# Designs tried in a protein design chat: miniprotein binders against p81326. Part 106

Target 1, 226 residues: p81326
Amino acid sequence: MLHFGGFIMEINHISKILEKEREEYIRNKVEEYLKQGFSKDDAVNKANQSWRTYIGHRIQDVIYNLLKKFLKDSGLKVTTDKALNNRNLPEELDKVKRLIAINYGEYLFLPDADVIVYKVENNDIKIIAIISVKNSFRERRFETTYWKLKLKESPVTSHIKVFLATPDKDNEISYKCPNGKPKKMRIILEYELDGIYFLKEDFEETEKAKHFGKIVEDIIEISKKL
Short names: E, the ipSAE of ESMFold2; O, the ipSAE of OpenDDE; V2, 0.75 times the mean of E and O plus 0.25 times the DockQ between their complexes.

## First folded at step 13 (miniprotein)

Design W42 (at its last look DockQ between E and O 0.71; V2 from the best seeds 0.00; counts 0 for: pae E 7.9 > 1.5)
Fold by OpenDDE base, look of step 13:
Structure W42 (fold): chain B 226 residues (1-226), chain A 83 residues (1-83)
Amino acid sequence: as target 1 above (226 residues)
Amino acid sequence: SEEEKKIEELLFKAIKLLFEALELAEKGDYEEAIKKLEEAVKLLEEALKIAKELGNEELIKKVEELLKDVKELIEEIKEKLEE
């Protein structure tokens, strides 16, 4: 049994916990935007946009902290694309950055990598997994798939597992064929990605679609094979 | 039942504190993290009491597991505080 297994299973509540802050957050942001001279309608729209960004970052931070905590005993390390977005990186992080970079000919770009899991063995860095965190799929529905496919194109990055973690609050990808109608996004994401991890209980479980509570074990298992 | 709703409420509050404590610990605010976790323990102990009174084995197991996790986390953070 994974250390803190009970706690990680309770991640289902994270969306509800964070959503309780929404009303206050929106109210404060609306007031802020009104003071900046925006109309009421514009202020509300901007506040809602701000909330979507904010809540996305908060979920990402929670997932990052959990993975950092639960993977520490296994000797695995975690970082983020944000941490890599610096000109002056420690040697270790500079190596991580280079090992996830995608080649576009004259340019190297990083994939969206909300959380990066790696290990250090004999002074060599091995990238294990990239976790993309999505609260909703309103924007960039297949962006994670794009990055997975791009990473797969290079022998340097082809081994990197790409996972999606989501509460899927709007049930966009929770089920493959609800009411007998195929959900294109679920089917494609599950097919192209190495796994989808749900921060909820109400979803169709498959070999690749699991509860978030299994992600630590899965990552550790993958790390042993690298 | 009303008692089950109370358990759910207590669990929700405890879980919230756990997430907050974890964030605090990652920032190095160990003392405040421990304080939140100790509060979570109190809530979980109350939930456990109610669950036992109801004879709900599933809830008892769930709460006991959470209590174990929280207590282990407290000890881990205490060790870091002494470092």
Scores: ipSAE 0.448, ipTM 0.769, lowest interface PAE 1.5, mean pLDDT 91
Fold by ESMFold2, look of step 13:
Structure W42 (fold): chain B 226 residues (1-226), chain A 83 residues (1-83)
Amino acid sequence: as target 1 above (226 residues)
Amino acid sequence: SEEEKKIEELLFKAIKLLFEALELAEKGDYEEAIKKLEEAVKLLEEALKIAKELGNEELIKKVEELLKDVKELIEEIKEKLEE
């Protein structure tokens, strides 16, 4: 199967498309929480919290499915942190899990990676990249940079590229110097990470900050060098 | 214009169906995925007709590319269903 060029370009509108369903979702969730006995104020707060989780998960699922589809013909495989946390993990995924684990002495922990790209050559697994998917940056703003730094501490994980994918609906990191003032979050994320991929059209493009549609080509090029 | 707003609405609906179909196909729900993609084709064909009546060459190209992509995806999923 050939490329979905038109489809990739339309992913830049995923947040707008999903937002059209927000009002109905909130209305249904408020009704659900009221039936559970919550006050009106608590029901509204819980519904808004539920929406934020839901839309973030939906965007992550779209990204996962797109990468899985577009990378398979290049011999690249894709999995998720959720799949790696399942019981009775298949041998291949168990190896992927161990190859991204961070060593804390007697404990091994996974980074908070949403999507993992890897390849299998001669029964050997090579981790190419992890992609963190963030819908907003109001909480845990620099978690992804922490995991990049931890991965760089070991020679077995230092090659792993760490990308951020975001619609950045609220323009929290879209520009480096909005109104002439440096945006600390954008500057630090761009400096520390290997790339930021925006799921929207309007942002300041740089060598590391690109439209999401470029991520497939970038991952394929990186895989050729490993 | 009102016609341009109609094309935008048709495109958003078709793209939403495309996303849903990709998720369904990942779950192995190929028949439902095809159904949604066939609905997306109808919406895109309607959008293309309006774009041609407006003479908007950029919209025509965009809609034709999307329509081609959706039809190719339908064929790919049908091949999976026949396995």
Scores: ipSAE 0.037, ipTM 0.489, lowest interface PAE 7.9, mean pLDDT 83
ESMFold2 (binder alone), look of step 13: mean pLDDT 87; pTM 0.845

Design W43 (at its last look DockQ between E and O 0.04; V2 from the best seeds 0.00; counts 0 for: pae E 17.3 > 1.5, placed apart)
Fold by ESMFold2, look of step 13:
Structure W43 (fold): chain B 226 residues (1-226), chain A 83 residues (1-83)
Amino acid sequence: as target 1 above (226 residues)
Amino acid sequence: SEEEKKIEELLLKAVKLLFEALELAEKGDYEEAIKKLEEAVKLLEEALKIAKELGNEELIKKVEELLKDVKELIEEIKEKLEE
């Protein structure tokens, strides 16, 4: 019940503001690329690619700040993979980094998680969930699934919930069986991940596929069991 | 309990109406958006009544917060309708 209405209203309001920014961003980038000597078609293609990168970062920032705000009262902390890649980590974040790292022989890599939720109890750190934010599934469409599988391989990380958060504006995973035909990407993501959270209203809702407004309740419930 | 389940049902219905109203407002159908928000207010007021009868102070606070947010949205949409 906690944060339900306020959290949902903030998400919808912010999402609509970000969508209205698109036209101005694209116009400015096209002009920028035209000044660099690119053709009109090349400038438009580059501007759209730039927008996808830009909007992905903006959505990540919004999700980080909302989770930090709404999980704080439950004693849960939030950080990012960017913060964990800094050279000088506080002891707490260094422990978080070590608790989610994956071994590839002599190399230690962080999952591409975007946002990490954890708690601290009596100087112990427990990782609750990793949220991957994807604006598009043109590439890296199963990257999040890969990291879930790697985390499951170790008893020290197998408890970590892996969630996908997405606006899915191109409807690449919004429905399991559009027009009666199975959508493999949606079916595989829903099967392998612990949850998919949509930043929009038009999608097929299931036990694992929900509006992003439910993520706070789900994370808090999971944290009680750890 | 049955009372808590009823409050959850009322809140879910109110949030659904809120989403529908936001979609209508984005399309410029402000009068229909206001109608849906006013229905959501009625559902939230019913949920608040039940929460007060239960003495659930946390739930009372959250329903009051949501009710305030919806009422403010109604006023915002009314201002756009007048423009």
Scores: ipSAE 0.000, ipTM 0.117, lowest interface PAE 17.3, mean pLDDT 78
Fold by OpenDDE base, look of step 13:
Structure W43 (fold): chain B 226 residues (1-226), chain A 83 residues (1-83)
Amino acid sequence: as target 1 above (226 residues)
Amino acid sequence: SEEEKKIEELLLKAVKLLFEALELAEKGDYEEAIKKLEEAVKLLEEALKIAKELGNEELIKKVEELLKDVKELIEEIKEKLEE
């Protein structure tokens, strides 16, 4: 049993916790946008959009902190794509950045990598996993899959595991065939990705689709094989 | 039931504090992290009391496990504070 297993399981409450802040957040943002000269309708729309971005970042931050904490004792390190968006990076992070870069001929671009797990051995960096965090699947439904496929195309990055972490609040991918109807998104994501980790209890568990509480153990196990 | 709702409310508050404490600890603000965790312990102890009164074994187990984790985390952070 993972140290702090009970705490990790409580990640199920993250969506509810954050949703409690929504009303106040929206109210404040609407007021802000009205002061900026937007119409009421525009202000509401902008506030809702802002909330989606905000809540996404908050979930990502929580996941980042959890992984950073729980992987630390294993000697694994955690960073984010945001931390890599700097011209002047420490040597270690510069190496991490280069090791996840995707080749587009004349250009190198980074995949969406909300959380990056890596290890340092003998002064060499090995990228273990990229975790994409999605609160909802309204936009860029298969972007994580795209990045996984792109990473597989290079021997430099093909070993990198790509995981999706989501509360799946709207049950878009929680079940494969609810009522006998295949959920295309769940099936494709589960097929293409290395794993889906749910920040909730109500989902169809499979070999690749697991509760978020398993992610630490899985990452540690993967790290031992690299 | 009303009591179950109260337990849920207490748990949500406690868990929020746990996440905040973890963030603080990761930033090196150990003292404030401990304060939040201690508050979480109080909330969880209250939740446990209610759960026991209800005889809900599942909730009792859940809260006890979480309390254990939180207390261990407090000790871990205290050790870091002493370094």
Scores: ipSAE 0.649, ipTM 0.852, lowest interface PAE 0.8, mean pLDDT 92
ESMFold2 (binder alone), look of step 13: mean pLDDT 87; pTM 0.842

Design W44 (at its last fold request DockQ between E and O 0.70; V2 from the best seeds 0.00; counts 0 for: pae E 2.3 > 1.5)
Fold by ESMFold2, look of step 13:
Structure W44 (fold): chain B 226 residues (1-226), chain A 83 residues (1-83)
Amino acid sequence: as target 1 above (226 residues)
Amino acid sequence: SEEEKKIEELLLKAIKLLFEALELAEKGDYEEAIKKLEEAVKLLEEALKIAKELGNEELIKKVEELLKDLKELIEEIKEKLEE
């Protein structure tokens, strides 16, 4: 991997950085919900739910900016599913949107991709990978594998790599066999996905489970084969 | 230990400023991005001073490399600002 700056690995600090914001965020959000007429108990519950959404978006933004920075010189472009849902799409992004859409009969839907990497060759667009960012595996733990399987069903999308990026601060998927017991969630995610990239230092590293800093090299190598 | 806690605090604050600067640069807010990066550099220079007082060679090398990277990023953004 050639250096594009040494700081991509600093994302391993993201959970500590964001956690310092939590107390103030929750306090402000509770006050906001109380002003909207919710009970104290409902306001607290909603504030905690809001925090989970907020922290996920913050991590997604950092990942987007790092990938855009470090993939730029390799001719690779980066966008988000949020950007693709905007009403005013440039022609290039409209093509990206059409190329990753999944057919459900009369309907076409985008996979739940947080970050999308693609390249442009001779006015043709090739989708390289999607990266799903998950802060927690409390609910919908296998949704990313669903999208991988759907993308594999079509020759137009079957080449698209599906990655998971996570801080996994609660160690829900950090180890395959903690205390000798197979962790179903980690084993299935690693088996079905093309890679899992951790935003922390302490996890069981394998061929598919790596530090986030390796994602740039992996994406560049994949793009050379397409 | 108090020194180690101070270094960690400085490092986390500098990294947060780095991420904010990258977001600002993406939006074209180059002047503000540079200001945040210059603040991050100052924090890292303070962390480096403490790391040298501790004689922690591994930490010294880490902070020096991060300083080099941030200074390179500042120059890159300054060139975009002049365009």
Scores: ipSAE 0.718, ipTM 0.895, lowest interface PAE 1.2, mean pLDDT 88
Fold by ESMFold2-Fast, scan of step 14:
Structure W44 (fold): chain B 226 residues (1-226), chain A 83 residues (1-83)
Amino acid sequence: as target 1 above (226 residues)
Amino acid sequence: SEEEKKIEELLLKAIKLLFEALELAEKGDYEEAIKKLEEAVKLLEEALKIAKELGNEELIKKVEELLKDLKELIEEIKEKLEE
């Protein structure tokens, strides 16, 4: 909590870096596609599609590194679903994987857990939160809510907070009732999930829908209750 | 039981089809997305029939909820096609 101001400053710094990275990426990809014989319009469209895929993974990595850095002094640990899918897991990560797995009879599946926050006490692991990172809401819009509902069904996982983190650049869920109509996706996500954290300044704020800068403080507070 | 394994198999196939449909919808391939969702609906209806025969109220509720969500998604995508 003492370094909360530093977290906000780092988010702002990273946002500026990502904007410059986008400009360079698009420029380079357009050149690449033009060399392959695509028209200018096709090259631009393909470059934008490529950027959407790239930035999705880049934002996940950024969020992972930010949370790891700023939660460290609070005794909290951070991992990713990619780390949990490694062939040879350290004992600690194997335990994390087992504690978030959802039971489907003979099978266990991991939820959509791009970033996982946990703590270790007396050699026991307690999962604090799972963060799903979405750059777009067309693809798999029901996935995050489905996994939240499944986690609630087990005493082992029912305490785990499920958060969504998103830049929402297309304004798909930033507002309720634009032009007098509710945005169904915003209503469903806010209702079912434990929180939505926006990586942007302009959005309709509620108790559950906050700026990403508040996520560290919220996670630390939740961890103290466990 | 054998019947519980069948329900599990049907649910897993339906969820896989749902994820494939969402990817197709994001690419603007609405017709194929609807086709995948309709296949998922058929699998869930089969799972619901078996769950009702078993009298498992919790499983019936879960399958009915997922089925409702998929049917609603099909209607939303159909509306986009008509635009």
Scores: ipSAE 0.000, ipTM 0.124, lowest interface PAE 18.9, mean pLDDT 77
Fold by OpenDDE base, look of step 13:
Structure W44 (fold): chain B 226 residues (1-226), chain A 83 residues (1-83)
Amino acid sequence: as target 1 above (226 residues)
Amino acid sequence: SEEEKKIEELLLKAIKLLFEALELAEKGDYEEAIKKLEEAVKLLEEALKIAKELGNEELIKKVEELLKDLKELIEEIKEKLEE
């Protein structure tokens, strides 16, 4: 039994917790941008954009910390694309970086990999999963799907599971066919990705669409098959 | 009810502290992490008291489970601090 099983369920509150900070954050940023010489309208727009970036990072950090904590006892390791964005990497992380790289002929590029789960066995690194964290789907709606498909094209990366974690605050992908109308984004993401994990309770559960609380178990199970 | 809102507020504050504590622990700031968790425990104990007064069994169970988890986490971090 994973220690702190109850705690994972409390991730449902992350959006509410962070939203409480929004008003103050926006106010402070607007003031900052006004001092920089921006117009009121520009300052508000920039503040809102800053908030979206900020909240995205905060959610990502929470997910990273949770996964790192809960996967540690299983011997699994967790890193981020940010940690890999360095010229001087430790050998282990350099290997991780190379093992998730996508080939574009003359160039190698990394997929969006907010969280990377891997294991070390017999001095070999095996990438288990990439978790993309999305707070909203306003931008780059199918980017995670793109990366999944690209990873699938190479025998080096084809085994890597790609998961999406989201609070889906605006219910963009929480339901497949609300009111009899298919939600294209939910259907496509669920079809193309290995799983969608919701940081909320109000969603349509399927084999691939689960509560975030299941992600640790799922990752551990996948790791045993690799 | 007002009491239920108070419980929710306490829970949200406690959970926030928990997330912050995890971040601190990952950075190796175990002492500060423990302080935040201890504060979270206090908040949850207050929430539990209110929940018991209301006779809300679901909330009681939820809060008790969280308290258990937090206390276990505190002990785990304390062990790391002694390492």
Scores: ipSAE 0.616, ipTM 0.842, lowest interface PAE 0.9, mean pLDDT 92
ESMFold2 (binder alone), look of step 13: mean pLDDT 87; pTM 0.841
ESMFold2, fold request of step 14: ipSAE 0.012, 0.006, 0.496; ipTM 0.472, 0.325, 0.818
ESMFold2 (binder alone), fold request of step 14: mean pLDDT 87, 87, 87; pTM 0.842, 0.845, 0.843
OpenDDE base, fold request of step 14: ipSAE 0.477, 0.472, 0.478; ipTM 0.785, 0.782, 0.784

Design W45 (at its last look DockQ between E and O 0.01; V2 from the best seeds 0.00; counts 0 for: pae E 9.6 > 1.5, placed apart)
Fold by ESMFold2, look of step 13:
Structure W45 (fold): chain B 226 residues (1-226), chain A 83 residues (1-83)
Amino acid sequence: as target 1 above (226 residues)
Amino acid sequence: SEEEEKIEELLLKAIKLLFEALELAEEGDYEEAIKKLEEAVKLLEEALKIAKELGNEELIKKVEELLKDVKELIEEIKEELEE
């Protein structure tokens, strides 16, 4: 049931829904903050900050559901960091968690790995790709690249592709060198990561920097090589 | 245990400081980036001391590797300052 044209149409439809959703979300949050005693200006500012966090989680959920739908017939499975932090992990997901965790003795730290694509062969798990979802780069700009480097340190995890998915509404990484000024974040992310997938159309496309509509084809191609 | 909770707190704080320093360095605030990395070093050295008390050899190695990463970043950023 894989249809790349249908996937692109669903991404565009969902992107439009998420853009329309913003106004309702902001209105509801402003009302909540006003009830908490914040001034109108503070409530609006807090609501906009809350939206940026919410949209990141919302995009993650959308990406998970789309990838699960479009990768199922290719023998690929999808999970999330939220599912892996569940206390009641089935054996399959516990194996996934152990394969991607950065191990500091008894302390396991999951990398910045919002959506995980893997396959199962003879009760063995092979992780194909990790997709990190970022809507803003203000607080944790380099987390994804640092965790990619840590994943490369082990032969068990060194094959794992690390992708970034982002709307990049602040245009922090959309272009390498706008107006002759290098964007260090874009340059570093493109060098260190295996791919950047934009949830918008206005960006500089390269071999690694693509529209999100290409991600299913890329993941399937990678899985055939592993 | 109290020791395990202490190590977790130290590691989380140190990793947070590491990523904050990387952002500061990208913005050109090299002096503040170094200060945050030096704070991370102190936290990691404290975590290493506790890991040695626990005798956790795998944790000791991992903390030492992270400590090496942070110290190398400090030296790289100091070279950027001299430029």
Scores: ipSAE 0.006, ipTM 0.342, lowest interface PAE 9.6, mean pLDDT 79
Fold by OpenDDE base, look of step 13:
Structure W45 (fold): chain B 226 residues (1-226), chain A 83 residues (1-83)
Amino acid sequence: as target 1 above (226 residues)
Amino acid sequence: SEEEEKIEELLLKAIKLLFEALELAEEGDYEEAIKKLEEAVKLLEEALKIAKELGNEELIKKVEELLKDVKELIEEIKEELEE
C-alpha cells in the first residue's frame, strides 16, 4: 500500500478547490485588463483565457509535487520541461533534456513534457516517463499522442512511457462509448498513449485508463524493467 | 444536509492546505509546511467529529485515513527538518 494512499485519492478534489478561486481570480484580472485599456468584453475574454492557463499550471504543479514526493523514496527523480528551458543547465538536467529531444533533421525539439520522471544509475540517466497534464481538451487534443508517436520513432526515446493526467471535468474522455456512441478522443488517446490517469472517480476504468492514484506504482514498476 | 456540507467544506480546506504544504516542503520551507498540515489536522478533526455525530461510516473512514496520512506526513517533514 502506497504511503499516503489516502492523500493521493484526494486529488479528486483539485478541480473543485481551484474552481473556488475562479470568481476572485476573474474579477481581479478583469480589473487589471480594464486598467490596461481593454474593453469590458475583451477584459472578460482575456481573464477567462488567463484563468484556463493559470488553472492548468496549478494542476501541473500539484501533480509535479505529488510525483516528486511519492517517487523520492524509490530513488526516482522528477523534473519539468520548464526547468529544461535554460541555456545553463546542470549536467544531469542537460542529459535529461537531450534524452527526450526529438530529431527533426537539422533541429532537435522537446516534446511537451509537463512532468519528466527519470532515474540515475551508474552515472547514466534513463528516462522513465513523461506525464502530460491536461485540464481540458479544448486545445491540442491529440498533441500528447503526436509526441508519443514521435518519441516512438527513435530507439533513443522509444522506451519512454507517455502518460496523460487529467481531471477531465467536462467528461470528454472519461467514457469510451457513452450512450453507445464512441468517443473518438478517448479511444485514440487510450490506444496511442501508455496510460491515462484520471483525477476523478467517475470514469470508465480499463487497463490503460486508471485513477491517478495508480500512477506512482505504475511508474515504479516501469522503472524496475528499465 | 447542513452537516454534510460542513464536512465537505472542512475537507476541501484541509486538502487545499495539504497541497500547499507539499509545495512548501518541496521548496524547503518545512516549518511553514508543518504549520499548514497542523491546521489541516484541526480541520479534519472537526470534520471527523461531525461525521461521527452523523454516524456516517464512510465519511468517518475517509477522514480517519486522511488524518493518518497527514500526521505521517508531518512526521516525515519533521525528520527532514532535523537532517
Scores: ipSAE 0.607, ipTM 0.839, lowest interface PAE 0.9, mean pLDDT 92
ESMFold2 (binder alone), look of step 13: mean pLDDT 86; pTM 0.836

Design W46 (at its last look DockQ between E and O 0.07; V2 from the best seeds 0.00; counts 0 for: pae E 16.2 > 1.5, placed apart)
Fold by OpenDDE base, look of step 13:
Order: C-alpha cells, then structure tokens, then sequence
Structure W46 (fold): chain B 226 residues (1-226), chain A 83 residues (1-83)
C-alpha cells in the first residue's frame, strides 16, 4: 500500500474544493476588469476565462506536488515544462529538456508536458513519463494525443509514456459508450495514450483508464523496465 | 443528514489544508505546512467524532486513514525541519 494512500484517494474532492473558490474569484476579477474599463459583459467573460486558466494551474500544481512527493522515495524526479522554459538551466534540466524535444527539421519544440517524470542513472537521464493535466476538454481536445504521436515518431522519445490526468467534471471522457453511443474522445484518447487517470470515482475503468491513485505505482513499474 | 453534511464540510476543509501544506512543504515552508496539517488534524478529529456518533463505519474508516496519513506527513516534515 502506497504511503499516504488515503490522501491520494481524496484527490476526488479537488474539483469541489476549487469550485468553492470560484464565486469569490469571479467576483473579484469582474471588479478588477470593470476598473480597467471593460464592459460588464466583457468583464464577466474575461473573469470566466481567467478562472479556467487559474483552476487548470491549481490542479496541475496539486498533481505535481503529489507526484513529486510520492515518487521521491523511489528515486524518481519530477519537473515541469514551465521549469524548462529558461535559457539558463542546470545541466540536469537542460538534458531533460533535450530528451523530450520534438524535431521539426530546423526547429526543436517541446511537447505540452505539465509534469515530467525522469530518473538519473549512471549520470544518464531517462525520461519515464509525461503527464498532461486537463481540467476540461473545451480546448485542445486531442493535443495530448498529438504530442504522444510525435514523441512516438523518434527513437529518442518513443519510449516516453504519455498520461492524461483529469477530473473530467463534465463527463466528457468518463465513459466509452454511455447510452449506447460511443464517446469518440474517450475512445481515441484511451487508444492513443498510455493511460488516462481520473481524479474522481465515477468513471468506466479499463486497462488504460484508471483512478489517479494508480499512477504512482504505474510510473514506478515503468521506471523499473527502463 | 445534517451531520453527514458537517462531516463532508470538515473533510473538504481538511483536504484543502492538506494540499496547501504539500505545496508549502515543497517550497520549504515547513513550519507553515505543519501548522496547516495540525489544523487539518483538528478538523478530521471532529469529523471522526461525528462519524462515530452516527455509527457510519465507512466514514470512520476513511477519516481514520486520513488522520493517519496527515500525522505521518507532519512527522516527515518535522524531520526535514530538523535537518
């Protein structure tokens, strides 16, 4: 049993916890935008957009902190694409950045990598997994799939597991075939990605679609095979 | 029931504090992290009391497990603070 296993299960409440902050956040942002000279309608729209960005970052931070904590004892390291977005990186992070880069001919670009899990063995870095964190699928529904496919195209990156972590509050991908109708997005994401991890209990579990509580064990197992 | 709602409220508050504490600990703010966790313990203990009064074994088990985890985390952070 993973140390702090009970705590990992409580991640199911993350959406509810964050939603409690929404009303106050929106109110404050609307006021801020009104003071900046925006119309009421524009202020509300901007506040809502700001909230979506804010809540997304908060969920990412929670997942990052959890993974960093739970993977530390296994000797695995965790970073983020944001941490890699620097001209002056420590040698280790510079290597991580290079090892996840996707080749576009004259240019190298990084995939969306909200969380990056890697290990250091014999002074060599091995990238284990990239975790994309999505609160909602309103935008960039298949972006994670795109990055997975791009990573798979190179022998340098083809081994990197790509996981999606989501509370899926709107049940966009929680079930494959609700009411006998296939959910295209769930089916495609599950097919193309290495795993989907839900920050909730109400979902259709499969070999690739699991509760977030399983992600630590899965990552550790993958790390042993690399 | 009203009591169940109270338990849920206490749990949500405690879990929030737990997430915040982890973030603080990651930043090296160990003292503040411990403070939040101690507050979470108080909330969870209250929740446990209510759960026991209700005789809800599932909630009792859940809260006890959380309490264990939080207390272990406090000890872990205390060890880091002493280093």
Amino acid sequence: as target 1 above (226 residues)
Amino acid sequence: SEEEKKIEELLLKAIRLLFEALQLAEKGDYEEAIKKLEEAVKLLEEALKIAKELGNEELIKKVEELLKDVKELIEEIKEKLEE
Scores: ipSAE 0.502, ipTM 0.795, lowest interface PAE 1.2, mean pLDDT 91
Fold by ESMFold2, look of step 13:
Formats: structure tokens, C-alpha cells, sequence
Structure W46 (fold): chain B 226 residues (1-226), chain A 83 residues (1-83)
């Protein structure tokens, strides 16, 4: 059984915001870049790139809220790496932060995860999964894979599932062997990660590569084995 | 029931299409975003028909609200594209 109410409300929010906020955002950013000395054409290009980053963060927020709402009735809790970087963390979130931190000798760093799923049992916190949202693979192709490998190095974090959620707008990883030639990036990501969840219809589905709509069911199933 | 399961499958598929449309709009591909939203409308209209056959007033209201919001988004994007 699926609980669509929270997701439906979040979709409604996005639809009502999109047009008015976009126009004002672009206008303000063009003005800002012109003051920095960019040409009109460069300022417009930069403002549109800035908008795409902004809407990417909004999509990340939708994913966070969707997971939080759909996992709540299964006893699963959701937070973000941004929330874990806040000062004066509640005790529960401080424990979550400690359980995903990676030790670099004198320094402890959080993975660049967007969303963290965990559960609480008898005051014990169990980290279930980390979901990274990537819009493009042109510059930081294997960042999520790096974090999975680091988490595997410690027995404390090796159980944590690492998922990638992506629109893959440019079809960089949508198919294993397009035109009969292996796509190295897709093959490595699928091999190393616990799952890839596509935010579109047109991709090659496998046991690990699925539509994003399957992520809630998968997380719940994983949590039952812990 | 079988009908309730079918409605859930239709809503899930419509949600997937809406999310894809949001990603297309983020890229600036408004024509493709509209196409995806129109597909979502068709699925939601089918879900609404089944919900009405079941007489599930709460589900009917939720699907109607979603349909209204999706159609408004389509018109907003079309309006901008035609400017």
C-alpha cells in the first residue's frame, strides 16, 4: 500500500511556485552578474545556470520530503547532510552524524550525501541508506562511488546502502551497452553502488537500476533485514 | 482490492511522469515537460474514473486536486513558451 498524500501536496507546491519564482530569480541574478562586470549575454547564461542549480536543490528537497512522508509509517526516519551540519544538534541527529562520519586521521568528515535514512530501536540508531542526487556526470562522475568505497572500509559503516538518484538528462548512464559498446560509467556505477534510481522513464532497467518510484519499497525491504 | 491496487499503480506512474517533467523544466525543455505532464493527466483521469466507480469520495477529491494542479502547471509552461 502506498501513501500518496504527502507527495501529491509537494507536487502541487512545485507547480504553483515554478513560474513566478523563476522569472524573479533570473532577473535578480542577471542584475547581480552585470554588477560583477559580465556582459549581458554572459550574465543571462550564468543566471540560467544558477536557476538550474536552484531548481536542482528544490528537487532534492522534494525527494527528502517524499522519503520522509512515505517512510514514516514504517518506523523509518530521514535527515539530510545539511541538517547534520547545523550547530546545536539534537542528541538523535548527533548520533546519526557520528555513525556516518568518515575518519581522516585528525579530521572527521561527513559524506556528501543528500539524504540519510535511519531507524531508532531501543535507543540504538541504525543507518539504513544514503541517497545522493546527481543531475549530471560531466565533472564529478564517481563522487557517490567514492563515498560507498569509504563507507565499506569500516565495519561500523559497511552495511550502509548507497543509492544514486538521477534524471540523467544527457543519457550518460541510462544504458549499459548503447550501440553495442559498453558504457564504462554506467557499468562501474551499477557495480559499485547498491542501486541507481532514475527520475525518468527511458533507461535500461536492471535489478540495481530502477525507476525512482521503487526506492521506498526497496528501503523498507532492506530495513526489515536489519 | 483489485481496483484500489490499479489506482495506486496509475498514481505511481503519474507521479513518475510529473517528476520527469520537473527535471525537463529545470533543463529548460518546456515542450518535453508539457508532453510528460499531458501523459500524467491521462493516467490521473483513468485513476479518477476508477475512483468514481468505487465511490471513494476521499480518493476522488485527492485525484481531482492533483489533476487541477497538473493542468495549471501545463498552462503556466505553455503561456511562457508562447511569449
Amino acid sequence: as target 1 above (226 residues)
Amino acid sequence: SEEEKKIEELLLKAIRLLFEALQLAEKGDYEEAIKKLEEAVKLLEEALKIAKELGNEELIKKVEELLKDVKELIEEIKEKLEE
Scores: ipSAE 0.000, ipTM 0.153, lowest interface PAE 16.2, mean pLDDT 77
ESMFold2 (binder alone), look of step 13: mean pLDDT 87; pTM 0.845

